# Designs tried in a protein design chat: VH-VL binders against Sex-regulated protein janus-B (janB). Part 17

Target 1, 140 residues: Sex-regulated protein janus-B (janB), of Drosophila pseudoobscura pseudoobscura (Fruit fly) (p54365)
Amino acid sequence: MKILNCFSLIGQCAKPILRTYTSPAADLLKLPRVDIKEGKLRYLLLSVYIHGETKHARTVVRGWNTDSHDDIYYKNVRAMEKLGLCTKCLGGGKMDNDESARKIKIHGSCKTFGAANHHKTKEILLSSSKYKNFNITVKK
Short names: E, the ipSAE of ESMFold2; O, the ipSAE of OpenDDE; V2, 0.75 times the mean of E and O plus 0.25 times the DockQ between their complexes.

## First folded at step 9 (VH-VL; framework fv_concizumab)

Design k5 (from j2 with heavy chain W101T; at its last look DockQ between E and O 0.60; V2 from the best seeds 0.00; counts 0 for: pae E 4.0 > 2)
Fold by ESMFold2, look of step 9:
Structure k5 (fold): chain C 140 residues (1-140), chain A 120 residues (1-120), chain B 112 residues (1-112)
Amino acid sequence: as target 1 above (140 residues)
Amino acid sequence: EVQLVESGGGLVKPGGSLRLSCAASGFTFSDYSMSWVRQTPEKRLEWVAYISSGGSYTYFPDSVQGRFTISRDNAKNSLYLQMNSLRAEDTAVYYCTRDETGDWEGFDYWGQGTTVTVSS
Amino acid sequence: DIVMTQTPLSLSVTPGQPASISCKSSQSLLDSDGKTYLNWYLQKPGQSPQLLIYEVSNRFSGVPDRFSGSGSGTDFTLKISRVEAEDVGVYYCMQGTHFPWTFGGGTKVEIK
């Protein structure tokens, strides 16, 4: 509760990945820019970076079929910490991802982290090979 | 005006099957998720099926999971509920319902209903 | 599953007087998006249900301002400031925050 990654980058990024013999820079470049499920989703827009090196952060989209945005954040923070990477949440929202129709509707907000820049999320989705030809709409 | 018209209800024996239809008009059908909601003889309301606007994903409560399927034909503005392995507790008036686009608000427009009676 | 409990089960109201209906959920209906997906429906005699109130307090199109909704968390109220003959029927609350979506058992409102 008091330990929210979005309010202190230093407190959330302290754990090294000593048991994994790989470079954080390589792992950062390998991160999928988009990882979303099909269906009614909660999503977060996350900034991921090497400890102390926010200048080279990557912005990623993560969406899951869950009751809470905090669960999405918690899962992703743990995964990034195993890679030696820090995570900052840039906000969230909701998506309806209807993959057979090639349609995504983006809307809403996250109580804990605020509303993401949904137009940035749309740009990231359209830059991906899987979603580049989807009809993606942003709603107020 | 939004209009939803159900059909296909009737009397069926336990273990039997029925297919319900819903004809939609007055809105862009393919932009909306759709649901079926039933009302029991005791007047209790139960949600029983959901389908996305493009038809790619569906949800069901445990009570009908594996027995009911939901589908849509966006070219015909039509929604369907296939009910298999029917039981006495499936006796109800079945309503076709529309979802709002965006915030997920639940069921904003309802049809007039079609009656399904499952009896020995 | 989220249990939605309505009280009273029935009420008789003198025309022109207020009415109040309670709906309580077994868990909080506050979504992590900051919204609460609690709706109210009216089923008039011989008709299908119709949406009155969505997201706790927003009146649906064409609903008179004598209807108001309030509440948060697990505790919600529908009020009718002056009951009219056309308000007779069964009122249902419904939650859309948690799958599976569930309804209250209904509150019958009649004129005495």
Scores: ipSAE 0.279, ipTM 0.758, lowest interface PAE 4.0, mean pLDDT 88
Fold by OpenDDE, look of step 9:
Structure k5 (fold): chain C 140 residues (1-140), chain A 120 residues (1-120), chain B 112 residues (1-112)
Amino acid sequence: as target 1 above (140 residues)
Amino acid sequence: EVQLVESGGGLVKPGGSLRLSCAASGFTFSDYSMSWVRQTPEKRLEWVAYISSGGSYTYFPDSVQGRFTISRDNAKNSLYLQMNSLRAEDTAVYYCTRDETGDWEGFDYWGQGTTVTVSS
Amino acid sequence: DIVMTQTPLSLSVTPGQPASISCKSSQSLLDSDGKTYLNWYLQKPGQSPQLLIYEVSNRFSGVPDRFSGSGSGTDFTLKISRVEAEDVGVYYCMQGTHFPWTFGGGTKVEIK
């Protein structure tokens, strides 16, 4: 009688990684208002909000080294969707960000989304700790 | 009048290094992005390097990426191109160029150029 | 890289006659802002290149009105309405829409 020792595979209860479901509200509050690179950029002004809660929308600036505003838009939409957040584009343009000179030039428009309010973009940039001391110029 | 005067060209062996300089005058140098453009012996024009007005960011084509560096001294109204690991295909007249106001549009002023010859 | 193709390679023109140079890009030069960064340069004999036309159709300062640029997307044209002796040189198109910035191979304009 070969006693088959049933090695009870003690199921290691994988501790549920408590994905701290940060509430969409908490994620919206943690969302960086400014994410811009150095260099010649395309930028979008985005309104990020919780579905049905448009009154608490957060306006954010996204500026990347890309040939297309659409790349910025779709990447951000996908990122926000993962957080349960909605995204509306408020327009776009171009940005020259010289961090050594502490100079930002904002200009241009986006064919797809129209021109952003560049002055609002400037205000958002200046509200950031990184860019508060930058000379930001808005060109027509 | 806008003036750009290149210097530092010469004969160099393959694998050698050379530093070009450009003296700018007649405009507020610190307000403009600058570039280097070269012209090959076959008269082809090739953009070589870009630097922002403050010098914070630079761009290069793949042909010179990792071998060339662009820098500026705004206090001296000077632009530089450090060229390392030089190749025969780097033989050209190198022009200092000012980028148009708006940084996207191209080159509005060119220097007289300085000749770089890479030969064994 | 964007390939810029110029045609013809050489043009011999009688003074007072019109000239036309074509520049074709391998991709559209229209950016997401609706801007097209195509420039034209002239290099006169023994001189550096000089800007003639920027953004397809804008004459640079001091450029005579006999020069005109046109085109869209991938097809661009420089026209000289009446060629003068001072217009002799090599004309280059350049695109500034996409990195790396690239030039056409040039078109040599000579007087007959």
Scores: ipSAE 0.509, ipTM 0.839, lowest interface PAE 1.5, mean pLDDT 92
ESMFold2 (binder alone), look of step 9: mean pLDDT 93; pTM 0.952

Design k6 (from j2 with heavy chain S33H, light chain D31E; at its last look DockQ between E and O 0.05; V2 from the best seeds 0.00; counts 0 for: pae E 15.0 > 2, placed apart)
Fold by ESMFold2, look of step 9:
Structure k6 (fold): chain C 140 residues (1-140), chain A 120 residues (1-120), chain B 112 residues (1-112)
Amino acid sequence: as target 1 above (140 residues)
Amino acid sequence: EVQLVESGGGLVKPGGSLRLSCAASGFTFSDYHMSWVRQTPEKRLEWVAYISSGGSYTYFPDSVQGRFTISRDNAKNSLYLQMNSLRAEDTAVYYCTRDEWGDWEGFDYWGQGTTVTVSS
Amino acid sequence: DIVMTQTPLSLSVTPGQPASISCKSSQSLLESDGKTYLNWYLQKPGQSPQLLIYEVSNRFSGVPDRFSGSGSGTDFTLKISRVEAEDVGVYYCMQGTHFPWTFGGGTKVEIK
């Protein structure tokens, strides 16, 4: 069974006038690329952008030990709205983050948003200072 | 191990209301989306309600939209279906169903069902 | 709504012989993620439906290997290579690609 969600094709957008005189590009660049917790997580891969500027989108990883992927999505949408930014979910999955062992396993999917490109998620994690030396494996 | 136990079925007049309950055990209830599926006297299966694992999204087919409400209490491992404005065509066995977490989809476990009969 | 048409409506099978059940959808069930959300269920007499096959061809946990699924697009088949007495009941296909999710009308399998 698949749940079609209109969020999978378009992102929610913040109002342009709330950010007209700030630097939305600076807000986007300050956004942490990785925000994941330790333990067994649900995660989403999100594309974040200034409305109408999808060519300059920034892809971020968000992983929390919550009840559902939907909780992760809506918490992040709300945070992006406060920065004047739009989001699009690129899919999700599961992650086992064992920080003491410096090991992460990435797999699975999200019922609402489908499977993320887990290899892209691995690349993003390895680009971060915290996770660059972790042993990160992907399972389909 | 996985168990789903429905209750609350019965005989109701057209226009009446009925609330179904489903008690879940043997799995982490809050990790799973849940649905209600009904089987008519003609043995046709029809999905009638869906709720996301966190309870933030619900979906219904047009046949019950606006009349049925689905909810869950993850602390009590319980799923509910509130049925209002019942019609004769709502007569069916109602199953509580679980959606599998992970890379595959579908109603993987079903309860034994509770019978709802709508007649005057 | 997507119509799921099953054939035959019923069949009687000699024990140990193969059986084949067809399911056709009114639209392609291939989703943009590259997956096809087509499931098969068995409802044994007096029981609830139980999952046999998900995503066209994957056997659910505990399902014997004599059950196999195949197909693509709009045309799908469930095969039982060697029917046993415990396989009697009504078989349903179901699509999860298009909302609302819909079931086929069922195929009753009996032992001759």
Scores: ipSAE 0.000, ipTM 0.523, lowest interface PAE 15.0, mean pLDDT 83
Fold by OpenDDE, look of step 9:
Structure k6 (fold): chain C 140 residues (1-140), chain A 120 residues (1-120), chain B 112 residues (1-112)
Amino acid sequence: as target 1 above (140 residues)
Amino acid sequence: EVQLVESGGGLVKPGGSLRLSCAASGFTFSDYHMSWVRQTPEKRLEWVAYISSGGSYTYFPDSVQGRFTISRDNAKNSLYLQMNSLRAEDTAVYYCTRDEWGDWEGFDYWGQGTTVTVSS
Amino acid sequence: DIVMTQTPLSLSVTPGQPASISCKSSQSLLESDGKTYLNWYLQKPGQSPQLLIYEVSNRFSGVPDRFSGSGSGTDFTLKISRVEAEDVGVYYCMQGTHFPWTFGGGTKVEIK
């Protein structure tokens, strides 16, 4: 009766891949407030927050050369979800960004998400190092 | 008065290259997005290139994508269209056009055009 | 690409009579901002195209009031209330809502 010593295979301690869980809070703080392109843009004003922590929401501007505000929204939602962050759209509009002339025009609305507070958008842009010296106009 | 004056058109063989220029005057060139629109011998209008006011953003239709490049020199009030790998179907009058600043209204002013003929 | 279909291809009009040109898009030109970026251009004989109407119904600067644009979604109309000899040329609709921007095939307007 050869007692087969089956015991030995236990020991491969799978080193926990320390996923450096960058805390969702750290990711929220590192999130760029402004991501806009040059030219004729559609833009959204987004509130990004940790689930249950809406008081610490970060408002961000996203202005891209796209045919749809929805494209901006869903791309940002997916990006934020990967970081464990929630996204709420605060509205949108259009933006003309001339980086050479340091001029930005903000106007219009988004049928899907409504009009953003364009003045709030202007404030966020001017708070950025890149756009702090831009002439930003808000049109109705 | 807004003026756009195209130049650089001519006869070129298939596979050849040509560079068009547009001289802008009567407005602050750097404040406007610009486009090229062509008109075929059959009188069809085709948009062929867009460039932002600062030159950082460009857009092309699939018909010219990878063959054409658009550029600008705001200090010279000049717009350019570099056309490579030219085809017979690129035969057209090419117009320099202005896009209204902050409006998506299309093309408010057009040049007189320059003729490009691609023939063997 | 958005296909722009103009009708008729040619129109012969007696001076002082009205003219109407239709433009149809293959998709809605209503933008997410609630605007519709449909433009009308006139190309007079031997000239470059000139803007007549922008955003469906707005006359461009210097355009006579006899020109009017209307429509929504996919169906648009340019009207000339009283055609004049100077109105001879080819009219083009253009959509600026979707890239690539596209033109109609044109409508030739002639005087009888």
Scores: ipSAE 0.244, ipTM 0.758, lowest interface PAE 2.4, mean pLDDT 90
ESMFold2 (binder alone), look of step 9: mean pLDDT 92; pTM 0.945

## First folded at step 11 (VH-VL; framework fv_concizumab)

Design n1 (from k3 with heavy chain W104Y, light chain W101Y; at its last look DockQ between E and O 0.64; V2 from the best seeds 0.00; counts 0 for: pae E 4.5 > 2)
Fold by OpenDDE, look of step 11:
Structure n1 (fold): chain C 140 residues (1-140), chain A 120 residues (1-120), chain B 112 residues (1-112)
Amino acid sequence: as target 1 above (140 residues)
Amino acid sequence: EVQLVESGGGLVKPGGSLRLSCAASGFTFSDYSMSWVRQTPEKRLEWVAYISYGGSYTYFPDSVQGRFTISRDNAKNSLYLQMNSLRAEDTAVYYCTRDEWGDYEGFDYWGQGTTVTVSS
Amino acid sequence: DIVMTQTPLSLSVTPGQPASISCKSSQSLLDSDGKTYLNWYLQKPGQSPQLLIYEVSNRFSGVPDRFSGSGSGTDFTLKISRVEAEDVGVYYCMQGTHFPYTFGGGTKVEIK
């Protein structure tokens, strides 16, 4: 009579990965106001907010080397949705960013979203630690 | 008046190197992006290189990518084109050009050019 | 790369008569923002190229009103309403919408 030792498979209780649910409010506060690349850019001015809480919206600048403003928009929307945040486009334009010269030139419009307030974009850029000492020119 | 004066052209063998210079005057050089455009013996115009205001970013066509470098010295109001691994098809008059932003993409002022001949 | 095709290759014009040069692009020069960066240059004999027209239809500073640009998408035209002796040279279209920037093959304008 061979006693088959039933090795009790001790179920390793998978510790619930406490997804640190960062509150959408905490994620909104941590969201960088400026994310622009170097080069000839398209840029968008975006309003990011919690659903139903539009009074606490954060205005952000996004400037990338792309042939379409839509690429910037949809990538940011998807990124914000993962954080439980809503995104509204406030308009767009073009930007030449030369970091060695500390010079930014802002102009143009977005066909889909209209022209951003380029002066508001300049204000946001200058409020950042990276671009506070840049010469920013807005073309009319 | 805007002036662009190219120099450094000459005769070079295939596989050789040459450095072109452009002296800019009559405008704030650091406020403008710059380009090189060449004109072949057949009178075709070809854009060769772009450099931003401070030189942070550059663009090249595939025909010269990895062989040519563009640089600038804003303190000397000078633009440069370093050309390495030169080929017969690089034979041209090379123009220094000022690039204007916002209203149009292109070249509003051109130098008189400097001739580069690549021959065995 | 965008191929720019100019027609005709050469044009012989009587002084005071009109001239027309066509430039066609292999792709639309309209960008996603509704801008069209098509320029026209004149290279006079023994000179460097000079800007004539920018963004399809805008005359550069000092360019006479007898020069006009038109077109959209892939089809562009430079017109000279009354050709003068000083208009002799090679005309080039250039696209600045996409890198690499590309030029047409040129159109030689001569006087009869």
Scores: ipSAE 0.734, ipTM 0.879, lowest interface PAE 0.9, mean pLDDT 93
Fold by ESMFold2, look of step 11:
Structure n1 (fold): chain C 140 residues (1-140), chain A 120 residues (1-120), chain B 112 residues (1-112)
Amino acid sequence: as target 1 above (140 residues)
Amino acid sequence: EVQLVESGGGLVKPGGSLRLSCAASGFTFSDYSMSWVRQTPEKRLEWVAYISYGGSYTYFPDSVQGRFTISRDNAKNSLYLQMNSLRAEDTAVYYCTRDEWGDYEGFDYWGQGTTVTVSS
Amino acid sequence: DIVMTQTPLSLSVTPGQPASISCKSSQSLLDSDGKTYLNWYLQKPGQSPQLLIYEVSNRFSGVPDRFSGSGSGTDFTLKISRVEAEDVGVYYCMQGTHFPYTFGGGTKVEIK
């Protein structure tokens, strides 16, 4: 958060104090659709939305070097809650991301949340500027 | 069938260097991550290097970090291990291995091995 | 790093008799994907290691069905229903759930 004083420091003397607040809708639109590391990763496919507004949810891909899918989930849920956003996990899997070869292999599932729709994950990756020219394969 | 053939082993003094090579055949080399695994004289096995199929991601355990470098040439179906600042405890048979993505999460095919002996 | 402990260190088996090897890990090998990445390898005398069993119980291509694997969590077993002369060597378990991959210390199987 931006922290402002109660009086006059903002250049209008006795002007009412301003607090900068981002709306959940603006924060949702600024959320990166893809945030994955390089190498052998666990990943989750997440639906992020404003409480009660699930029809405008945004689907994001999150992949991290970790021993557990739950670490990825916890990290992202806490981050979204700070923005006033809810998170629903759509499943998970594993990736092998080699950016120099422009290749990503996707497979597997998450015990807690089940298998993600890996084809949807592929679509999201290919829609991004960084990964749009990658060779992305899905393995059972 | 999948074949991996190592070369470049030998006798070297402590502090010296060696470069190991592995020639791969019988599979699409560029589709696979590769590793080096060594076997000590006591017959213990240790994973010592990993490289992703395109070469952009590598991993080394602490015991060799900063001393070993792994590389590959996908056009030549070849894997390399550059070993510098060698120590007596690096004495081992070095195997190149195919690191299987998915169900195995480990080494499905191994070469014949090449022996590195570090002694004065 | 995950410590893998094998018992016994050595087995002497009459041909045609069963053999059983235990492997225990210092942490659960159950991955958050619901799979357990525990492999078994055999190194025959004068040869390199070869994959026998992957994901606890699946035989690798060409492995005879007298080899079977079982277990969960931290406790795993490899069984040979009828030991043959070609089964002599050192057996290693390996975990692929946690990075870095680590091996057990080996179990030597001998005949007689």
Scores: ipSAE 0.226, ipTM 0.728, lowest interface PAE 4.5, mean pLDDT 87
ESMFold2 (binder alone), look of step 11: mean pLDDT 92; pTM 0.945

Design n2 (from k3 with light chain S32D; at its last look DockQ between E and O 0.67; V2 from the best seeds 0.00; counts 0 for: pae E 6.5 > 2)
Fold by ESMFold2, look of step 11:
Structure n2 (fold): chain C 140 residues (1-140), chain A 120 residues (1-120), chain B 112 residues (1-112)
Amino acid sequence: as target 1 above (140 residues)
Amino acid sequence: EVQLVESGGGLVKPGGSLRLSCAASGFTFSDYSMSWVRQTPEKRLEWVAYISYGGSYTYFPDSVQGRFTISRDNAKNSLYLQMNSLRAEDTAVYYCTRDEWGDWEGFDYWGQGTTVTVSS
Amino acid sequence: DIVMTQTPLSLSVTPGQPASISCKSSQSLLDDDGKTYLNWYLQKPGQSPQLLIYEVSNRFSGVPDRFSGSGSGTDFTLKISRVEAEDVGVYYCMQGTHFPWTFGGGTKVEIK
């Protein structure tokens, strides 16, 4: 059929409603590379990817004021699974993020996932618009 | 040599206010978080305030939350504790302390202390 | 709040003899980063507290090697292998794992 209803814009009569569509690939490209809070934080370095397509993985930094790195991990895993994305933790640590001073100190580790590559985390932070002019230091 | 010198202690009535100051020298003040720790007449130690190296975030225990505020002026190498609604249990020697970042060593250097007495 | 219990409350030691101070926490001090943030401080008579040991067993700069710390979980110990006259004062443990940060009640060490 040529025209089925007001929402069929591509001439396919089998499509009942035009819906907004987000694919895992589009959602992966839109993920913020950095999502951290101000203060004394735990953080994880996460690899996010479409199942089976790790060459398009996106490495992201997630930091939150919480008593447990596991809280950060499971919150992000649940969010990514709703988008059709897999998550692999690359390690964790701690941050002191003082935005008034434009300074971030990165250190420590996570018992469950080990230490993140903190120099990679610094690189990602400096590539972001918000943190590109911060003084970011790494401590072992 | 790290040096921390507190001032501003004294006698104050319950419900009153007092402002403590700490002058820092011998280190790059703006690279360090700072705290106030008090010691009661019974010689018990209590942490009472923390401020980040840039001053953007602070922490307090419930015992002083809402009554005390902490601030710093990095250009003057100075730390401050504003104490409002003072109570008899706030009577203590108040120490300015430095917190070394990285491997978190807690309160690594302490001043000589300044005495606050709250009595009617 | 984490309660830190020190024993003994007071200790009288013959010079040159060892001393041992216990600190017990009401909850494990093992952080989810794998570290344990337990510190020891000494307050000599008429002085401010000074850091001796951090993260259970690390001596702070300038602290003599006769001081050592050990322990895990909820049970911690400070040992002085040979007590000197300059070691007299009140020793405090402190935990930094859980907010708010809390101190033990102190252990007074005196020379006999």
Scores: ipSAE 0.064, ipTM 0.696, lowest interface PAE 6.5, mean pLDDT 86
Fold by OpenDDE, look of step 11:
Structure n2 (fold): chain C 140 residues (1-140), chain A 120 residues (1-120), chain B 112 residues (1-112)
Amino acid sequence: as target 1 above (140 residues)
Amino acid sequence: EVQLVESGGGLVKPGGSLRLSCAASGFTFSDYSMSWVRQTPEKRLEWVAYISYGGSYTYFPDSVQGRFTISRDNAKNSLYLQMNSLRAEDTAVYYCTRDEWGDWEGFDYWGQGTTVTVSS
Amino acid sequence: DIVMTQTPLSLSVTPGQPASISCKSSQSLLDDDGKTYLNWYLQKPGQSPQLLIYEVSNRFSGVPDRFSGSGSGTDFTLKISRVEAEDVGVYYCMQGTHFPWTFGGGTKVEIK
């Protein structure tokens, strides 16, 4: 009498990975308004919004050590798309950020996206906890 | 009047070290980025180092990267270039230069230079 | 690195005659800011370099109107409308668009 050991297949209940679908609205609210590096930067002023909800757009500054404004744009677009968010460029320029001196100089334009409102960029930077005490100059 | 006065040049052996200094006057030193530019015996100009207004960031060409350091003391209106692992090709007149505060990249004022000779 | 090529290497000019110096870059000096960071320097005999022209065509303070800069992309020219004895020296172009910043080999201007 061969005792057939019924190996009970313990069904591993795959715990549903609750992908916490953070709502696009929650992700938009958590989005940092300022992400700038130290150094001679290219920067973009971006409007980030939920599709169809342009009234609740968040204006953000992105300033990176890069040779192209396009690199900043496309990296941010791809990051926002992963969050279900849309991105519009409002223009760009250059920024010299010396954190030791607490000095930022904003100037220039972007050939592809036009010049940003540098005063709006200054306002956004000064609204941040990191840059609130910086001397920010905008070249005319 | 803007004045830049270099010092610390001299004769050094290959593999040696030297520290150059530049004394700045006639302007608000902390409002300007500064650079070092060298001129070879063959009269070629080569940018050597950049330092921001407060010294927060620096840039170097590959020819001197990892061997040279640039620093500043804004309280003393002084710029420095520390040169280590010196090579024969580092033989030059070294100029302290003021970088334009505007939106163009370049040097608006130059010192008289200090001579560095690297020889066995 | 951007290679800056100046021509001619030397120029001998009669006083009051015009002079022209060419500077060519190995790549476009127009950045994505729409700026072109090309400068011209003069080094007089026994002196340090001095700025003449910035951003292709802007005369630096105290630079005489006989000096003019022009060009775009990769091709740039410094012109002296009437060469004077005080214009003797070595002229250098410099690009500040791309790191590392680089200079031309120089053009020696002499009086005949």
Scores: ipSAE 0.750, ipTM 0.879, lowest interface PAE 0.7, mean pLDDT 93
ESMFold2 (binder alone), look of step 11: mean pLDDT 92; pTM 0.950

